# Designs tried in a protein design chat: VHH binders against q9y6x5. Part 164

Target 1, 379 residues: q9y6x5
Amino acid sequence: LPPKLLLVSFDGFRADYLKNYEFPHLQNFIKEGVLVEHVKNVFITKTFPNHYSIVTGLYEESHGIVANSMYDAVTKKHFSDSNDKDPFWWNEAVPIWVTNQLQENRSSAAAMWPGTDVPIHDTISSYFMNYNSSVSFEERLNNITMWLNNSNPPVTFATLYWEEPDASGHKYGPEDKENMSRVLKKIDDLIGDLVQRLKMLGLWENLNVIITSDHGMTQCSQDRLINLDSCIDHSYYTLIDLSPVAAILPKINRTEVYNKLKNCSPHMNVYLKEDIPNRFYYQHNDRIQPIILVADEGWTIVLNESSQKLGDHGYDNSLPSMHPFLAAHGPAFHKGYKHSTINIVDIYPMMCHILGLKPHPNNGTFGHTKCLLVDQWCI
Short names: E, the ipSAE of ESMFold2; O, the ipSAE of OpenDDE; V2, 0.75 times the mean of E and O plus 0.25 times the DockQ between their complexes.

## First folded at step 7 (VHH)

Design y17 (framework vhh_surovatamig_d1; at its last look DockQ between E and O 0.73; V2 from the best seeds 0.00; counts 0 for: pae E 13.3 > 2)
Fold by ESMFold2-Fast, scan of step 7:
Structure y17 (fold): chain B 379 residues (1-379), chain A 125 residues (1-125)
Amino acid sequence: as target 1 above (379 residues)
Amino acid sequence: EVQLVESGGGLVQPGGSLRLSCAASGFTFSDYAMSWVRQAPGKGLEWVATIKQSGSETDYVDSVKGRFTISRDNAKKSLYLQMNSLRAEDTAVYYCAAKYRYDSGFYEPTSFDYRGQGTLVTVSS
């Protein structure tokens, strides 16, 4: 039987939630598996970019999904609809399900992971669900487990995406202990359902399962707003993305737009593209705009409006509040092992190793994940 | 061409009721979560209510909870907002809005994939 891997993402699951709330089902999963306490994600710390980094092992400037809203200066194409199925946006990288399917006698399955409903390099996930937030976790799980158990060629790589706790994190903020406790308890119950379903179907002992997330969440406030309309008129630029990283396409001289913005607020940094800090790995792509604005943690960029968002992400990836965790269980993983940190781009080469795939060139370092794996030396 | 066309706005007395409708075309309506957002005179956009693709889950801003009901008819490609016990503070242009992905965009009214041209609701004596 070929090695099998199920990759599960709970969107916006901040790493320190594990220390501040009770997760009996997740803790049982970790007890017989591994835990990475912090995963340092890529900049910008947004859903589409980080989900694509997990499955490609690449920084956003390399895989081309640089934001949830994008403009490509070379082709003049706009990505302004999250349902845009144009492969153009995804074709700058090869995600793991494509590589998996191009190996002889392998299939992939997907329950709503970003990109899995798009043909990438003329290859779409063998089994997939179109995105629909009304579809229950149970229905997604039923489809994934059916495909893992009943497919020919066999499904060896499967993904499952769930929108919480991100949606509730935005609505209530991560510091609302009462509401977040209810949401996180429900997620823990879903993890219990996942494990139980895999056991009932005889999959548990031979399946590698990774539970992770794309980013964390930080508290926002009506008292921490940056109003762009107070500093620059709409006639001077096209807004490609707003908050907390604004992507500015100048309609006039770039230096004039920069000068209008550089003193707009003490709570954001204004960068010309070539001045974006090297540590972000967010410069070398035509979809990164000539000027970016980066808000300080907890500050929201607005256009003469109030924000109803009490939590947000997208901020500097050095911030612990932006970090998710990674837990894993299965024949490839040690039991009861705890690791402090890895980079989110390191997940891809680790998954390729587990599946016996040759990774495409990537920004991950396999050595960073060696101590998680039973067949590797971590000296 | 994607279009969202709102109707049902008008002048209403405080304590009165209105039903807003939105007709959608040019996209697969049943694939999108739908929202109502509003803009009061001299203020920014405010998210009011969201309904998921199947209609099974709804969410509301606290100030309208218990007074407003969002609903949808996927066969008719229509979104509705039943507004009861209207207050002067509810005076606004109401926009129908569509969002494919259930993420932070529901709580950022400027981040919707599509938005209509709006219908004016005035609550005054």
Scores: ipSAE 0.671, ipTM 0.864, lowest interface PAE 1.9, mean pLDDT 92
Fold by ESMFold2, look of step 8:
Structure y17 (fold): chain B 379 residues (1-379), chain A 125 residues (1-125)
Amino acid sequence: as target 1 above (379 residues)
Amino acid sequence: EVQLVESGGGLVQPGGSLRLSCAASGFTFSDYAMSWVRQAPGKGLEWVATIKQSGSETDYVDSVKGRFTISRDNAKKSLYLQMNSLRAEDTAVYYCAAKYRYDSGFYEPTSFDYRGQGTLVTVSS
């Protein structure tokens, strides 16, 4: 009898794609549920940090996944897209699937959401898929729905992750209407398949489903490059992450490195760690390096003159181009309601409420999402 | 130790063809997306093509679409690039590269987990 929730992410789904492209299946989903038109995500607006913020309700400085590429000076450990399995990186927070499955008579399932194939606090999702980008959406969906329908103790929280439209957004850029319309039509078809599968299995009426994303995408160009090699010799620093937020570990005096970088480009802000704007909530973690470089929207930091990317993300989280959307359907949610904006960290306490879980300390505000929920007084 | 060894480079005239190979060892080849990247003399690295772990999906830089074909043989732990209708601008050192997770890193030549020593392709009269 416990309430059930499926959390779905389509990576890199920019909020305004909903206005600029046709989504018959997603629009039907929204019509019978709720839409949040813009979700303000966390800085930096990258995949690993924002997916972990969704499931912990924490800013990056608090959950410790501060970028897609990280270095810890004490342990000498490196984190990257391909080296993400060490629990060391993830253990600064407790994601919702851990809290959920530690409850009596509950399980969690995961199809490739970042972190779900890692034993966090010695606990891995009850049912999970090891990450493998070659596994089709259909196979991911088959596993998730099988686990939701046939597990004892029952699966009450499940996650499903898909790499598009992020991959295509990087390749083509969000302004390539022809290629992006093709990619986004395929994603809408997948959403249609999801809904149809849930209906066929008898899950649709009693399962709460959230469809969201981690960030958007902005257009890049060969005319908007910031060449670090023209400003500073590689020998003066260790590069931990490059673009659009570079993480710089000085090898010489930090002030000397800062001075070499501060006038490198008018399209890049150079911050000493203590000078990072407070609104980023991106300062109080040892994994944040002593100097960060933040490119202006659409600018790319490079070590040489070329870049193959036509789209990117990671920029200032106040930029509308960095914002995803959130749609939801199910017994917990109103029907036909549209909401302007929430913070991405607000999703966690809302999910805890739906599942009847006590949230861990977090940065979200439950009041921001009350109007989405049928059981709440909306002010 | 991880090793990626490219072969099949050489001198070819414009309009000609070459087939590049890459032999992999020291890692689980079938778990990695595989790419070709290239570096023209005096220039930076350029991504050329990627093939997903199963071989079911491929992607190419626009300048080579319709001329180059990436393929893989997981049983032989080998990656291939068939290059047809070669042009002078295809002259480069071609590197085999591997990436575990299919995400935004595939479109940045320095984001690969492993890269070989390269094989030189020269397209000249």
Scores: ipSAE 0.000, ipTM 0.287, lowest interface PAE 13.3, mean pLDDT 89
Fold by OpenDDE, look of step 8:
Structure y17 (fold): chain B 379 residues (1-379), chain A 125 residues (1-125)
Amino acid sequence: as target 1 above (379 residues)
Amino acid sequence: EVQLVESGGGLVQPGGSLRLSCAASGFTFSDYAMSWVRQAPGKGLEWVATIKQSGSETDYVDSVKGRFTISRDNAKKSLYLQMNSLRAEDTAVYYCAAKYRYDSGFYEPTSFDYRGQGTLVTVSS
């Protein structure tokens, strides 16, 4: 029988939460499996881009999901978290569930992972849930495990997505020990429920499970705001995305808009598209707007209105506060092994290897994950 | 066309009560978490309360906890805010707002997908 893999994402799970809070269930999971302490995600460090990078192995400029909010100047289309169903946005890459499903005697399942309820390259997951934030983790877990256990053709790849601790991180900020302790305890309990369910169904020993996240969370403050209205009139540009990375579409001469913004704040870098640092791999896509603003860590770009958000993400992907973790368990993985760092795009070729899939061209490096796998040499 | 139309605002004395309503149209109301936000004179937008799609889960800003109650009727595509024990500091234009996903949370005024034109609530003796 082909190997099976369940990919689980807890949105906004900052890597150092593992050091600063208690996770008895997750720690037990790690003890019997592997841990990557830090995963360097892609810039922008936002939900849609990073989730798609995990399942494609591509940087944002390559897979085309360059932000949670996008605009295409040619088609005049808009992308947002409430308008994400047009295959136009997703078709610049092939996600792993499509590749898996096109194989003989295999199917894919998904519980609300970004892009899984959209036909990509005319293929939609055999089993999926439409996104609904009100659906409990339990219900999502029940559906996923039912599909993993009873489907024909068998589900060999499944995804499970949960919105916490991201939502709470935004509300409370990552430095609120009292509230975040409560939130993270719930997350650990959900991991306990996941493990228990898999054991009850007899899946635990044979199923490969990856628990990861798309990004971390940094502390924000009302004292660290960058007001664009103080620098430029809103009539001179269209805002495609706002904070902490703003995408600016000029309505007047680009150079003039740039000059009005370049010195707006000492806590914000302003880039023309062609001058975006290479390390971001965030240049070679038409969906990236002509001017990009990048706020420093913990700073929030605002217009005239203030923000109540105490935590945020999307900042420079080299910042530790933006990094998630990866833990894994199953036949493909060692037991009791810890690894320091990988790139988020490295997850894709690893998953392809585990599933016996030929990977599409990608930016990941399989060599970075070899030490996690029992069938590979660790050099 | 998406529309959110608030009603129920007015002048009330401190300690009084008001019930705000929001009528939604042009989108699948039941798919969205709904919120009330407010803007006091000379201040920015402030998040007040959120109710999830099913109506079973609610959240409030601390200053209104125990006084305000958010509710919804998905069949009627309506959002409500019962405001009791009103204070002078509650004076604001109140807006209903809709959000589909949790990314960015409910606490950033610019993160809402849709927002109404607002209804004025004035608390004064």
Scores: ipSAE 0.358, ipTM 0.736, lowest interface PAE 1.6, mean pLDDT 94
ESMFold2 (binder alone), look of step 8: mean pLDDT 84; pTM 0.853

Design y18 (framework vhh_surovatamig_d1)
Fold by ESMFold2-Fast, scan of step 7:
Structure y18 (fold): chain B 379 residues (1-379), chain A 125 residues (1-125)
Amino acid sequence: as target 1 above (379 residues)
Amino acid sequence: EVQLVESGGGLVQPGGSLRLSCAASGFTFSDYAMSWVRQAPGKGLEWVATIKQSGSETDYVDSVKGRFTISRDNAKKSLYLQMNSLRAEDTAVYYCAAKYRYDAGFYEPTSFDYRGQGTLVTVSS
């Protein structure tokens, strides 16, 4: 029987939540599996970029999903989270579900993971659900488990995406212990439901399950706003993305726009594309704009308006507040093992190994995850 | 061509009630989460309430919880806001707004995919 893998993402699950709140169901999952305490995500620390990095093992400049809002200067196309179905945006990489379907003649299944409802290199996930936030976790899980048990060719790779705790993290901020405690308890209950469903269906002992997230969350405030309108007039540029990483497309000379922005705020770094720090791996793609503004942690860039977000992400990926975790259970994984840190791009080659797939060239390092796996030597 | 047309605004006394309506056209209404956003005189845009695509899940800014009720009719492509126990601080232009993905955009009014032209609500004695 071929190995099977279910990849689950709880959007915006900051790693530090595990230390500050009780997760009885998640702790039971980890007790018989593995925990990676911090996953260093890619820059920018946003939903679409990091979800695509998990399934391609590539930095954003290489896979092409460089933000949740993008402009491609060569083709003059615009991308948004409400207009994300054009394959053009996703075709710069090959996600694992495509590799799974093409290399092994197996099926893939998806409950709303970003990109899975788009044909990429003329290949769409064998089974998928179009994005709809009203669809319950239970319904997503029911579809995934049905497809895992009742497919030909067999479903060997399945994904499940859930929008919380990201939405509540934005509303309340990660430091609101009362509200976040309630939200995170609900997430833990969903993890309990997932495990019980897999046990009832006889899947639990033979299925590899990874629970992870794309990024963390940091506290924001009305006292930490950067008003871009105070520095530059709208007639001088087109705004491609705003906060906390602003993507600026100049309508006049680039140097003139840069000079108007470079001293705008002590809480924002202004980069010409060529000067973006190498450690971000955020430079070599036509969808990265000529000028990028990066706000300091907890600062929000606005256009002469307030922001009601008490939490946000997108900040420097070296910040622990931006890091998610990874927990896993199943026949491929050790039991009761804890690891400190991996890079989010390392998840892809690990998943390829578990499924017996040859990975496409990627930025991950298999050696970083080998200690998690029973068929590998941990030296 | 996308259009969102608000109606039902007007002058009302403190403690009174008012019902706002929004008629949507030019997009698949049932695929979008819908919100009400307001702008008080001399202030920025403020998110007030959201309702998910199916109508079963709602969220509110704390200052209106228990007083305002958001609802939708997908067959009629309409969004509603029932406003009870109105206060002077509820005086604002109210906009209906559409958002495809459930993310930070609900709490950042300039991030909505579509927004109407607004209807004025004045709470005054």
Scores: ipSAE 0.593, ipTM 0.835, lowest interface PAE 2.7, mean pLDDT 92

Design y19 (framework vhh_surovatamig_d1)
Fold by ESMFold2-Fast, scan of step 7:
Structure y19 (fold): chain B 379 residues (1-379), chain A 125 residues (1-125)
Amino acid sequence: as target 1 above (379 residues)
Amino acid sequence: EVQLVESGGGLVQPGGSLRLSCAASGFTFSDYAMSWVRQAPGKGLEWVATIKQSGSETDYVDSVKGRFTISRDNAKKSLYLQMNSLRAEDTAVYYCAAKYRYDKGFYEPTSFDYRGQGTLVTVSS
């Protein structure tokens, strides 16, 4: 029987939450599996970009999902979280579920992972759920386990996405221990439910399960606002994305817009596209705007308004607060092994190896994850 | 054409109650999380309350918890805000707002996909 993999994402699960809160169910999962203590995500540290990087192994400039809000200068199309179904946006890469279906002629299943309800290169996930935040974790899990047991051709790759702790991280901020402990305990209970369901259905011993996230969360404040309206008039530019990375499309000469912005705040870096630091791998795509503003950690860019967010993400990917973790269990993985760090793009070639798929060209390095795997020599 | 039409605003005394309604058309109402957002005179937009697509989960800004109740009727394509124990600081124009993805910035009032024209609530003696 072919190997099977379930990839689970809890949106906004900051790596150091594991050290600051109790996770009895996740700890039991890790005890019999592997833990990567932190995962260095791609820039910008946002949901859509990082979820697509996990399943393609590519930096954002290569896979084309460069933000949660985008504008393509060549085609003049707009992308948003409510207008994300046009395949145009997703077609610059081949995600693992497409490779799984085409290369091996197997099935894929998805409970709301970004991109899985879109036909990409004319291929949509064999089984999927349209996005709806009202659908419980239990219902998503019920569908995934049903598809894993009752599909022909067999489901060998399945994904499960959950919106917490991101939503609560934004509302309360990661430093609100009372509210965050409540939220994170509920997440741990969901992990317990996941493991119990897989055991009851006889899937646990033969299924590879990865639990990860797309980014972390950092504390914001009303005392750390950058008012863009104090820097430049709205008539000079079109705003494509606001905070904490602002994407600016000039309506006048680019240099004039840059000169109005460059010294506006000591807590914001202003880059012409060609001057964006190479370490971000965020330059070579038509959807990256001519001017990018990057706020310092914990600072929020606003338009003459206050912000109600007490937590946010999108900041520099070198910041530990932006890093998620990765835990895994199953026949492909060692038991009781801890690893310090991998890059988020390394997950894709590891998953391809587990499933016996030939990876598309990617930015990941298989060597970074080989020590997690029982069929690899670790030196 | 997408439309969100608010009603039910008016003048009320402190400690009084009002019920706001919002009628939605031109989009699949049941696919959207719905919110109430307000703007007090001389201030910016403030998120007040959100309800998920099925009505199964609600969330509120701390200043209105226990006083306001958000609800929806997907069959009637309507959103409601029951406001009790009203205070002078609740005086604002109240907007009905729609968001396809609940988890993406709904605490930022400018991030909504659709917003109505507003209804004025004045709490004064």
Scores: ipSAE 0.615, ipTM 0.843, lowest interface PAE 2.5, mean pLDDT 92

